# VH-VL binders against Protein ULTRAPETALA 1 (ULT1): the designs that were tried, part 1

No score or structure here was measured in a lab: all are predicted.

Target 1, 237 residues: Protein ULTRAPETALA 1 (ULT1), of Arabidopsis thaliana (Mouse-ear cress) (q8gza8)
Amino acid sequence: MANNEGEMQCGSMLFKQEELQEMSGVNVGGDYVEVMCGCTSHRYGDAVARLRVFPTGDLEITCECTPGCDEDKLTPAAFEKHSGRETARKWKNNVWVIIGGEKVPLSKTVLLKYYNESSKKCSRSNRSQGAKVCHRDEFVGCNDCGKERRFRLRSRDECRLHHNAMGDPNWKCSDFPYDKITCEEEEERGSRKVYRGCTRSPSCKGCTSCVCFGCELCRFSECTCQTCVDFTSNVKA
Below, numbering starts at 1 at the first letter of every chain, in headers, positions and changes, except where a header shows other numbers; antibody chains aren't numbered by Kabat.
F stands for the ipSAE by ESMFold2-Fast; E and O both for that by ESMFold2, at different seeds; each is averaged over both directions (binder to target, target to binder). V2 = 0.75 x the mean of E and O + 0.25 x the DockQ between their complexes.
Where letters were taken out, [cut] stands.
The coordinates of atoms that the task and the answers printed are left out; those that the model quotes come from them. Centres of patches stay.

## First folded at step 1 (VH-VL)

Design e11 (framework fv_ersodetug)
Fold by ESMFold2-Fast, scan of step 1:
Structure e11 (fold): chain C 237 residues (1-237), chain A 118 residues (1-118), chain B 112 residues (1-112)
Amino acid sequence: as target 1 above (237 residues)
Amino acid sequence: EVQLVETGGGVVQPGRSLRLSCAASGFTFSHYGMHWVRQAPGKGLEWYAVISYDGSNEYYADSVKGRFTISRDNSKNTLYLQMNSLRAEDTAVYYCAKSYGLEYFQHWGQGTTVTVSS
Amino acid sequence: DVVMTQSPLSLSVTLGQPASISCRSSQSLVYSDGNTYLNWFQQRPGQSPRRLLYKISNRFSGVPDRFSGSGSGTDFTLKISRVEADDVGVYYCMQGTHWPLTFGQGTKLEIK
C-alpha cells in the first residue's frame, strides 16, 4: 500500500467502533487496527506488546524491547515462543488483549475475524515458501452449452486461453483444449468452499488470496504468490 | 520514568524473618512479571525469584526455594519478598527488577540492604 | 544450570584506549525463535546495575556507540572502543535463554 500523506481508509473499515470501544491501546492505521496485547508464560510470567490486525488476515506483533524501539515484527506463534512458551502451539488461547480491563484470549475476540475467514478457506498451509496451497482459478461461461469452464492458470498456454476467453463475449468451450471441468461438479464445489475469500479485499466473498471467481478487485495485481506472478507475466506475453 | 523503590531491609539475626517491599510507578504494574535479584557484599549478581503479572505463577532459585516467598498486590502497585529462616549467606543488597518478554531486567530499583548477623 | 564465565576478572585501561571483556556460556544461548538472549549490564560504584546491550549487540536506549557486542553460540565479547572515566565499574554478561537466569561473575574495569 502507498503512502498517501493521509490516513488510508481500509483500517477504519475493519471493525465497528462499538467492537473496539472497550479495548486498550487502540490505534487505527491506514490498512490495520493496532491494540495492546500480551502473552503469559510459566517461565517469564507476562510480556506486553502491540498487535496489528490486517484485512489479509495477517497478524503482526511488535516487540517493544526498549523505550522507543519498535524493531521486532513477530507472528503470534513466534511471540508466544518469545514470551517463554517454547513448545506451545496454542497462541489463539495464550495471546491476550485487554477488554474492559480484563485479559481476554484472542480466540474469544472479534480480532480473529479476518484470520478465521482466511484460514477457513485454506484447509492446510505448507511449510515451504511458494507452496501451492491456494491458487488463482477462474471460470468462464460457455455461450454454447451454458456451463462454466475452469481455467487453472498453471501454464503460459492456459493463462493465454483464459485471457482470450475473457476478451471474447461469444466464447465457446470447443476452443478449450484441456479437460472441461464445470463449477457444478463436486470437486469444483469443494475447491470453491475451501479456497474462496479475498485476503486483500475483506468485502469480497468469491475468492481467497490465490483463488478468484470473477471478482474485479482480484485481478492478480495484488497477489505475490508464484501462480499469480506467473499468470500476470503470461497474460501480458 | 519507570521507578522501583525497595524498602524493608535491615539487620536481622539468623533464623529470623524479614519482608521486603518494592513500590512501582511509571508503568502499568499489573501487566508485567517482576523479579528479585540480590548481590552479596563484593560479589556478583544472582537472580533468585520471579512472579507472573497476576501472581498465579512463581519461580525460585534452588538456594532460596522453600524459604523465600515472592508475592504482589496489583491494587497497590507493590511487589513483596517474604524471607524466612534467614542465614548469614543471605546477606546482600536486594534489587527489585522489571523485565519485558525474554529481555530481562529492563529497569532496576536502588536496592535495599539485608544483613544477617548475630 | 547454565554457567557464565567472564574473563578477565579485572582490567586497568588508560583513558581513550580500548577495552575488551569475554563471556562464555556452558551451552548454546540460541532460543527456539532464532534469537540469542545474551545481555550485558554495567554497575558503577555505589549504583544499581543498568542494561547496556541485549540480544548480543543491540544498544539499550542512552548507551553510547563506543559500546559494542559481538559473538554467537557460546562465546561473546563486549568492547569499549575508547574508555572514558564514566566507564569505571563492574560489567556482567547474563543469559536469558535458559532457566534459571544466570549472570557471569563480573569484570571490574579501572582507569590507570
Scores: ipSAE 0.006, ipTM 0.427, lowest interface PAE 11.9, mean pLDDT 74

Design e3 (framework fv_ersodetug)
Fold by ESMFold2-Fast, scan of step 1:
Structure e3 (fold): chain C 237 residues (1-237), chain A 120 residues (1-120), chain B 112 residues (1-112)
Amino acid sequence: as target 1 above (237 residues)
Amino acid sequence: EVQLVETGGGVVQPGRSLRLSCAASGFTFSNYGMHWVRQAPGKGLEWYAVISYDGSYKYYADSVKGRFTISRDNSKNTLYLQMNSLRAEDTAVYYCARGPEWLLYYFDYWGQGTTVTVSS
Amino acid sequence: DVVMTQSPLSLSVTLGQPASISCRSSQSLVYSDGNTYLNWFQQRPGQSPRRLLYKVSNRDSGVPDRFSGSGSGTDFTLKISRVEADDVGVYYCMQATHFPYTFGQGTKLEIK
């Protein structure tokens, strides 16, 4: 009994037509919107690329700077460094898209809408703007092979797969839609199974600020399980 | 449990108007895009309209563009279809179906349908 | 618009025997993200459509494992390994890769 939620996604729902109207290279994917982007350095000039924007707030770049460049799934910060800005930490201003034929920084576009929302979800103080959605890896036992399988909860889709696997008493790892994520030897040790460290900090020992306490990424409004119902009921209070 | 219930169907003359409603329950309606699909008597399924979860995006099949208007009221968990200038070819069972949430779901839940008959 | 063509349009099967329904699209259904957004629906007499499969081969909750989907690009197949009485109805393939979304014309499955 594998994950059967029907996870078809529609990138055309992410932005209004008017918001994308003048942007160059717009392609609407299943769960993302893709646009032409780039980053300029003094020494190497323009590095052109493709930017994918996901509703989770994830941003992925496929580099097209040189024929045969195979860099894919770069973060905007990694792309900024790849383009020749190795010490810069201003990708929101240095990565641009083409709007009306002009280079426009990401910081001045609607493309950061979901990124900004995701960053806000983990903020505890009124002024903490740098926090992203915080999740740690979780494990689910396979009923076929008896081994625990690692779920890396980085996207809403991954959180959904984990949620479904936990709710399925007959879950089998052979039905996992990604290449099998196998528990490593070190992760099967007693101490490792007891503590699943924070993905943002390897030194985190499960402190309150480093784990997910329920958010729109990992809880589902259409689910009738107690945890999702409790989260949905309390979010308005 | 997820439920979608269509109402508003009936028998109408050509050129008249009719408004269909789809009442949603068992999920957070405002997080989902919604679709209208119809089925003419003895014929197959035909998709013709979608509305995003916040109502900002709408798309129609060419056969109904300019005549049908999709809308929603998230405070009432209700999807609407305003049908103007009805033709005999619009005779069908009309289904509402749940579309994509933030990331997920196309047509995973359907209503029971409401019948629209256009006759002269 | 993408045209979805099903074959056969009608199929009679003996209980316990396998059944296969083919679906061909006029254009590739592989999306830019590498996914293929092809769905299969079942409509029993007098009932609303129910989704059986999404993204070619993934089964919806409650769908028996005797239903399987395969294919790529423009050619797809729905297979029922052992037809049961409850399988009587019309089966539709549907693509959601390109707007407008389009359905096949349907295949009616009957028991001999």
Scores: ipSAE 0.000, ipTM 0.394, lowest interface PAE 20.8, mean pLDDT 74

Design e4 (framework fv_ersodetug)
Fold by ESMFold2-Fast, scan of step 1:
Structure e4 (fold): chain C 237 residues (1-237), chain A 121 residues (1-121), chain B 112 residues (1-112)
Amino acid sequence: as target 1 above (237 residues)
Amino acid sequence: EVQLVETGGGVVQPGRSLRLSCAASGFTFSSYAMHWVRQAPGKGLEWYAVISYDGSNKYYADSVKGRFTISRDNSKNTLYLQMNSLRAEDTAVYYCARDLTMVRGVEFDYWGQGTTVTVSS
Amino acid sequence: DVVMTQSPLSLSVTLGQPASISCRSSQSLVYSDGNTYLNWFQQRPGQSPRRLLYEVSNRDSGVPDRFSGSGSGTDFTLKISRVEADDVGVYYCMQGTHWPPTFGQGTKLEIK
């Protein structure tokens, strides 16, 4: 089977079971995880509620502070204010969840993962109008001179060259199309870490001759390796 | 409130091209994979194309591969389907559908109202 | 491609009576993460599809409890405990475990 971990559909639950194990009030919905939450004010004591965490980073709170309270779809800041706090600035520290029987502020939990990721995604480009590439520089050892040659995986042609080099146990830098016949110290000065998978997914395992599993850039229709065959057949594994 | 609104359908002759648009609102568009699903008159639902949340991955049904191109503009919250070399069998209502990007399997939680494409001479 | 087969293709039910729709897949729908990505959709006349159930048995928000789903592996069932007039439409099962995602042929539910 192909390994498509780390691509557009690499994710099981919103959170790992280990991350939710000790939390109170855990319920999994269609596109959210719900947990018990609360906010303590000196004036009113504990206001208890339910917090829903969405993959978009949206956070919604349904207040259960008193029997008959009908506040629904509050933001954490609005819930903080509803609970008797004055300002939204501290909701990450003032809204808590129960973990192992203890009140733990949201700022100390994994529940802000998607909120934090969403906060980094604004309408502004953080690059020169180009999409971020998921690839990293890779290194292949030369069988002749024993030095590592750097491959920049930024284009399909560059990925093709790396793909072919990885599939050749007798690969030599002198066979490189650009007439570089010696491996220099300069090529070794780049990062010496070799990643067989996509940099967006540290759990991506790669294969011997391929780098990124679910990336069209690293997959080739004429290649007979299982990873390329699976990708070309539109099989998501 | 999540909304998806398709536009760009119409009547077109065989061999011509159309571009469909799907305008998204009420959610963070850039966080979701998007799909195109069609329904021929009196027939069932059939999947045709998907694009990942950032546009880096695209997959197509074999029947439209090479003729249809899916794309998106996250700055405009809009999904596109460029349809070239249209055939009579492409006559259908075209729906865009949202997919939860953090789930490994495909799940269409919200659908648009659909836009009708009729390929007729 | 995974073939999804629905039975019956059409169903006429008296108001208040139960209805049952079967869906069978040509391959197991259990994904490597242990989840089963089988969904049920309702399409009322002239409307877009609406998801009723996901991952076999989970109801979407706003879906009445008279709709229930069951099954595992390759054999799945949608049940409506008491059919109401608003239930008229076509029901589709869909698998999202294997690429490409595929739908059943649809089951048309009509009132007698």
Scores: ipSAE 0.000, ipTM 0.381, lowest interface PAE 20.4, mean pLDDT 73

Design e5 (framework fv_ersodetug)
Fold by ESMFold2-Fast, scan of step 1:
Structure e5 (fold): chain C 237 residues (1-237), chain A 121 residues (1-121), chain B 112 residues (1-112)
Amino acid sequence: as target 1 above (237 residues)
Amino acid sequence: EVQLVETGGGVVQPGRSLRLSCAASGFTFSTYGMHWVRQAPGKGLEWYAVISYDGSDKYYADSVKGRFTISRDNSKNTLYLQMNSLRAEDTAVYYCAKEGDYGGNSYFDYWGQGTTVTVSS
Amino acid sequence: DVVMTQSPLSLSVTLGQPASISCRSSQSLVFSDGNTYLNWFQQRPGQSPRRLLYKVSNRDSGVPDRFSGSGSGTDFTLKISRVEADDVGVYYCMQGTYWPRTFGQGTKLEIK
């Protein structure tokens, strides 16, 4: 779920319920998701532990391999070594979780989503300091008069109002909050294609989908203006 | 104006089930996350369930996990709570609550009037 | 779970006098975005809760300026500068930083 103040950072929102289905040992904390994990070595067999996944991309393992083991807050690489695989350096393949009763390597699970995002060499400009600031417009049709009304998306509040209008099958001009617009007013001149996107910046590529916080009708991508970058960075992937 | 109206409460025996409904009006229901909060007689508020705007994400308090199921029907502007295996400690007034708008408001900006659930032998 | 502790649990105030309610969290409520998601709610006798303040100090629309919030990290305060008869009820703090969302025990405000 999108937070009205920021990012998808809560533990319960890190992964969808179906993505964690059939995983053993699932516990949801305040800012993490915990699952049972392990690592197999030829000398010692299976070492079992608990893995915590954080929205920062941090991964922490608490070893449960032997009663009295005091190893906690291990990195996956440190856990791989602790488990007897000192030379492997392949923790993404050697540390596993149990899904449907089977050992599944971390590399084949959704659990590395945030780790992979934090490890990326940035080319997507999600937190780019150089992103140009520009604003965009979107259009919603009135269900009473049929005229398209322009929503000037300049703030998160304005994007929420656009999202609300698109989701409302009974939306009318009188519901528009910034201007006292009625069905008597003329439709804004020009086509939706001309005015959609940032008219203040010729470098804005427009959007290929809807704008807002994460539904298919309200999501947009591939626009490099700051407003589009902000929405993309706050939308659940 | 925003209104939330809960129905479905009543008196039930332990181990039985109840289904609560919350009818929403005055806002675009399909764009907001919704919550259930309860209050035992003479006690404080306790959060126990949330559902995302599209129904794809849900989370529960540990005390009700596996027994309660939150759901919604956006075509009917209605939130539901299916309560199974009811216990005496589930006795409470059940409120539905709406998430706030983006850009400054966080949670629970509007509440329903509540519906009373009494679990007694 | 994050534990929210309110003090006092009850207070009696003379009309026109100030009232102060404290709320402490077991963990810092600063979220990764730099915001502190602490809310205050009022519940009048026989009525549903109503939100008074969000993000520590921001008043909801229609909430009179005699209500103010302050604090940071783990320690927060709700102040009523001049108590009125309509202020009788139970006040709750609530954290929105962590799941599950948790409330304080409530503070009952009565008029002497």
Scores: ipSAE 0.000, ipTM 0.392, lowest interface PAE 19.5, mean pLDDT 74

Design e6 (framework fv_ersodetug)
Fold by ESMFold2-Fast, scan of step 1:
Structure e6 (fold): chain C 237 residues (1-237), chain A 120 residues (1-120), chain B 112 residues (1-112)
Amino acid sequence: as target 1 above (237 residues)
Amino acid sequence: EVQLVETGGGVVQPGRSLRLSCAASGFTFSSYGMHWVRQAPGKGLEWYAVIWYDGSNKYYADSVKGRFTISRDNSKNTLYLQMNSLRAEDTAVYYCARDSSGWYNWFDPWGQGTTVTVSS
Amino acid sequence: DVVMTQSPLSLSVTLGQPASISCRSSQSLVYSDGNTYLNWFQQRPGQSPRRLLYKVSNRDSGVPDRFSGSGSGTDFTLKISRVEADDVGVYYCMQGTHLPYTFGQGTKLEIK
């Protein structure tokens, strides 16, 4: 297997040019690749739309029946239903893209690479599968009391608080804005060799223990740590 | 606007010393590794030295090891090259270049260069 | 040290015609992370070098799509599909896989 594992994600790096050369409607964004897609139903025939593939594994479809509305973004399953296949649960086979002028199901394309990788990765987290980003709980030791404090990385603000805590060698749990922290056991940290993917140190370059290696929720353009710099350098925002 | 400006070049006699500076602007200098590359008159590009973003690691080409010292001052957004025991073969235009990836491999952007002439 | 060999060393092309430059390394440029750190640079007369491509085939921002890179292991090619007047200059391949980093000797591109 000759994967470019460990490479930082940017839209132009998601797929090789040869993998996209025969696909219709290709547009490369900062952190996504967009292609023409569709779904065929007996009732309506072909429904045509645009599919965006993100390095997180997220897939977004914009139906061309409603132009210019940010609320017309659909998951592939919702697009399958929207196209007239309301009882079907086989979007990987029913949603197609055009390759060399032919309809090719998503299941037969490279476009599901990040979706499949993201699904496998999230299965090892503390929370249920799904959502936009798969973040696991992270732990930071208090420099005052020595307790490990749990950070639940569910929003950008929470990720920023964790990032700042990990970058501060004198961090104390009294600096945490929440009045309750749920993790007080060292055994939870013991499950990880490295418990953070964003650090002020170059030694965390390519940290394999981080469930989320590169996304806009846990990487900050104003941060000077190697992980944030690498993310910013490799993503056109 | 991202800029690198080299200064400190000039004409020197063999065996003397010269210090080059590279002033960075328009980006967070402290976040990037930096390189020194030279080009002798009518010849190709030759890499000499790299320094990591925090100054903790440095590497040199064998031709300059022990004679040249790369350093940086992140508080002044400036990269330095101290050149000792200069030889005629050190005559070149000296460029500084940013590692745009942060992975110390991409060399973008480059400065305009500063000329060092070692007369024999 | 890795030796980078370019061919040809000089190339004269009619406007609108294609140009091709080869680069060969003395050892494999595949790094332990699976990436191939082979860059291409352009140096126009009187100017500093600028990067055209990185990791063999990826174009830098602002680089026209008429420039393309290909190759693997030890053999690499830079192609210009249709040469324009602004392409006059010297082109260098460079490897960033092995220390010390090394450049090819350069290929001068001129227009008739």
Scores: ipSAE 0.000, ipTM 0.377, lowest interface PAE 21.9, mean pLDDT 72

Design e7 (framework fv_ersodetug)
Fold by ESMFold2-Fast, scan of step 1:
Structure e7 (fold): chain C 237 residues (1-237), chain A 121 residues (1-121), chain B 112 residues (1-112)
Amino acid sequence: as target 1 above (237 residues)
Amino acid sequence: EVQLVETGGGVVQPGRSLRLSCAASGFTFSDYGMHWVRQAPGKGLEWYAVISYDGSNKYYADSVKGRFTISRDNSKNTLYLQMNSLRAEDTAVYYCAKGYYDILTGEMDVWGQGTTVTVSS
Amino acid sequence: DVVMTQSPLSLSVTLGQPASISCRSSQSLVYSDGDTYLNWFQQRPGQSPRRLLYKVSNRDSGVPDRFSGSGSGTDFTLKISRVEADDVGVYYCMQGTHWPITFGQGTKLEIK
């Protein structure tokens, strides 16, 4: 009951308390953990910022390097450039956090856990960051024509439409959700290589970006992302 | 037409309990998370509790944990707030609000008219 | 908790003139899905709150196009292009990205 009444913040389960204990600037959000970070350059000295770690493996930095700096939602690489290291391309070594009062590179911390999982599983190609966004299409059979129809699951609204179709044993493709699709159109097919997942993690099948709500129809029981673990734990409690 | 109607408010003495109800119509109640928000006289809005579409997940503001309990009955399209150990500072207008399909983010698109709770010693 | 700070706290406007209300959050409101869960509410005297805008700039059904929202990250603005008599009330920003949900302290809009 405690879980259902107080532990909705999946960010609180991204890392163990002991893993964050000596880090400076720890703040736990709904679906992220935030810590103080920075990057040092010879020309400008220390640029201080806030790093958010998401279960998707996304890393976002809000710069606090100077009063009035409103650079928000920077990637670590963009922050490295912003701090004066435009040619380094070594943000894992150059962006640091404070642990026990000392600057520790991200590469030596647990904060890259979800980034590394996402990076390892997503690509056998040298795609751009945008091209690494992974979603798996789902298919639902029309009750009238029997043909499988594609749900693309790229937005929470599309995930909700899929959930509604899955929960309706009399679902017909002509009624909902797509404009102008009818039983006369040919059956749609999916690729086995397209995966539902976090924006940057194809192995995560039930992350926040792909799930419309915390019910068993929208969650994947095999998914180990923190949002799905939180949901499964709370349902069983 | 989406409509929410809160009832159950009134004047109550400190330390007593009160249960608020919110009757929903005009949408599929069982598909949406629901929230309780209050407003003390002359003050701003303060969020207190949310419940998922099926009642399996609940979250509370720290100030009411252990004293307030949110619940719902989807068969009756009704949301509840059980308020125990009431204090003078709980005096407010209590609103129920329709949430999103999930409770991963907080959205409240339609609000009731509110019901007034006055805790008077 | 995320602190939502509004300015000004009160505003007096002549009918037909524009009004602008600022909202600043203590943390970025960008969610993991790339959306920003910043909402604006209007509360007319004696009435319940009514949502005007969601995800920064999207209008709810029935909200006039006089109301517009802009901003990103931590800084947001609600603009009313031509204030009408019915716009009198208190305006609140609200963040839904982080739990618990928090509101700004409110901005009272009055007609001169």
Scores: ipSAE 0.000, ipTM 0.428, lowest interface PAE 13.5, mean pLDDT 75

Design e9 (framework fv_ersodetug)
Fold by ESMFold2-Fast, scan of step 1:
Parts: sequence; C-alpha cells; structure tokens
Structure e9 (fold): chain C 237 residues (1-237), chain A 122 residues (1-122), chain B 112 residues (1-112)
Amino acid sequence: as target 1 above (237 residues)
Amino acid sequence: EVQLVETGGGVVQPGRSLRLSCAASGFTFRSYGMHWVRQAPGKGLEWYAVIWYDGSEKYYADSVKGRFTISRDNSKNTLYLQMNSLRAEDTAVYYCARETTVTPYYYGMDVWGQGTTVTVSS
Amino acid sequence: DVVMTQSPLSLSVTLGQPASISCRSSQSLEYSDGNTYLNWFQQRPGQSPRRLLYKVSNRDSGVPDRFSGSGSGTDFTLKISRVEADDVGVYYCMQGTHYPLTFGQGTKLEIK
C-alpha cells in the first residue's frame, strides 16, 4: 500500500509537508510541531500565540498577545480564557491557525489528529491540568502627569482599589492608595516584565485575562460599570 | 522522495581546503536543523556540526572548531561544510543528516544522505 | 564529553534467536524536562545509517516491532526478539541530551 517514504514521513514527523504547507509560523521539532495560533474576542481583539502539537495528543500554547506577556505552556482552554473568552468551553472552534492567510478553527485542521486519538483512548498526560486563578499587577495612568502607578492584585480589597481607580477618569497620583505621592514622584524603574505578569510559582499558573476581566476577585456584583455588568451577564447561571 | 545528496568530496593534500554541499529535496528544508556526521574508514560514527533551521545557531565538535564552518542557503535548499586546514585524521565519509528538533535536545538524525568521501593524504 | 560505551562489540546469533545490545553513558541522559534523548541507529554494510529508535523506546516509522528499546539514566538496551538475515550490520546508540552529541563505538551483529 503506502510506500516506505510515506510511512517514514508519517512516523518521524507528526504531519506530512502537504498538510502544513499553507500554515503560518510552522517550526518542526523532534517531538512537536509548532504553528502560529490565536483567539479573537470582541473586547480585546486578536490574541496571537504559538501552538505546539505533540504526538501524545498534548497541546501547549505560549502567548504572544503583548510585549511582556509571561504566559507559557497554557492549555488551549486556558488560552481561550486568557484571550478574553472566560466563560467559553469551545476552544476547538475559538482557537484558530492561519492557513492561506485566513483564520481557520482548530476543529477544521489536521492539528487535532493526535488529540482526538488520545481522547478516544482515555489516556491523558498530566500536562492538560486546568489553569489556576492568577493575578497580574496592573498600571493606572495619572490624568494630570500621565505617569503610570503600579497596583497589586492579590486580595479582593486590592482588586477593589484598582477597579475604583480604573473607573475614575480624573484619577491622579494623589489618589494612589498605597502611599501619599504627587506628580513629582518618578515612575517605577525597571522592566515592565518585572511588574506586569503572572507569578510563575508552582501554585499560580495562567490568568483569565491581561486585565483580570474574568476573575471574580476583580469584578463586583454590586457594581454597575460596564465591565462588571459584562462579567455578570457572561457568567453561567 | 525525501532525499539528501552530498557532493564535493575528493582527494586533497594536508593543509588544503574543500567545500562539501548537501542538496535537500522532498521536504521543507527551511524548517529543519541539519547535521554533519563523519565516519573514518573502519571506524564508528562521529558528530561534527549542527546548524539550526534559520542559521541562527551553530555548534561544532572541538576537533574541527576554527577549521570547519557549517552554513546553509534556505533559498537553494542546500547545506554546506567549508573545511579548511585539512589533516590526515579528517579522512572519512561525510554524511549530512536532517534534525527534527533543536537545542536543548536532539532526537537524532531521521534522514541521511549517501555520504561523500574525503581523503586527505600526501 | 559524554562517553557512550556499547557491549558487546560484536555478536553472532542464529536466525530466529533473540539478540541484545547494551549501551552505557558516562552521565545521566535524562534532561530537565523529564525526557531521555537516547537514539539507536542501524548501519547495514555499505549503506548509510538508519534511525531505529528515539527517546529510548519509540520506534521510527517502518521499523519492525521485533526491535525494542529500554532503559533509563545511564543504562540502556536494544533488543531484537527474532533476528532476521537483514539485521546484519552495525548498531549504534547516540545521546542527544548533552552537547556535543556522541555515539557509542558500535556493535557488529552477524548471523551464524
């Protein structure tokens, strides 16, 4: 039936060259194939990332949505939430790859071949553990001087302080909740990567969005702002 | 259909230079790392050099550092090995081979050329 | 450099009988990602090498199931459950965990 070259190509490579020919961002590793992927949300637009497909059926995503985004080794479901689709469980349709210059859902590609086989056999790698709740530090700009001030998002109270600052169009340095400062104080020095991002500790992995849109700690049922109303209306009953 | 063909081997005197070429066909050459491996007469396999898929990283065995240079032209689907200051101990069959992954680990060479013979003698 | 030591250096087997080749590394081949990058190659007389196994035990496409690999850390084994005439050749282990890449010295398999 199939010639030896076809069998060698299928066994030594996850996919034939013809199957990957029109995909963007293709890099072939020994135990994976990497392609450019993304997920679109109405609020945040396109989040672009890299998808790695393993012969075990495991799928890993490294987010490239913004400079300094530190999300690595996300599951497709975690990436779907990270991109702003916090209530969705449809990553096979919502995560796309570029084929011939067009967005094509994973469900319409050969990239799910090994995932489908693995799921059918009921054998899963521990790699597919769900994302845990994680909070990123955020910045609020002063309306007077334009300097950005760092807010921690570790407790409900701290998230409330950030939420209130973001909702105030006249927020000023003098309103900073952690210290009494003025517009004369300089911005914090150092890389934004140090101050913006999720902790990489083993107990905290991934986040629901870059602005914590899908996190209950950062959203309040008593609040009538559009962000909190949107969160409430999108949360499943 | 997936094929690697080495050329450029021959008999040369010590101290001379030689350039080997490896023509790739039947796969997307630009997506794979590439190796050069040699085998001296009656001896085992010995790795010499690797170049990443985009040419950004190159690594060599200590015995050839400074004398051999690996390079590639992805527009021509061709791998090269520039061999300078050749020594008698460089006499071997030289194979090019395809890598399916890159540093920090290697799955080894899944596709090999037929080899080209380099003989360094006076 | 990681030294790869094979034993035996040569073996003769009767057709249909099993054969076993050992490979030992001077340091662990387990990488920090939990994978072990040990490969096995076959070279028939006058031919180019062919990869049989990667990551210790995974068979390349077209490699018969009578070839199997096992081991961990520094000690590895290639087994042929039933030797056939076409198995004559030299077998090499190779590590891809540590730079530079290194091969074993080879084991010559012959039929009695």
Scores: ipSAE 0.000, ipTM 0.384, lowest interface PAE 22.9, mean pLDDT 75

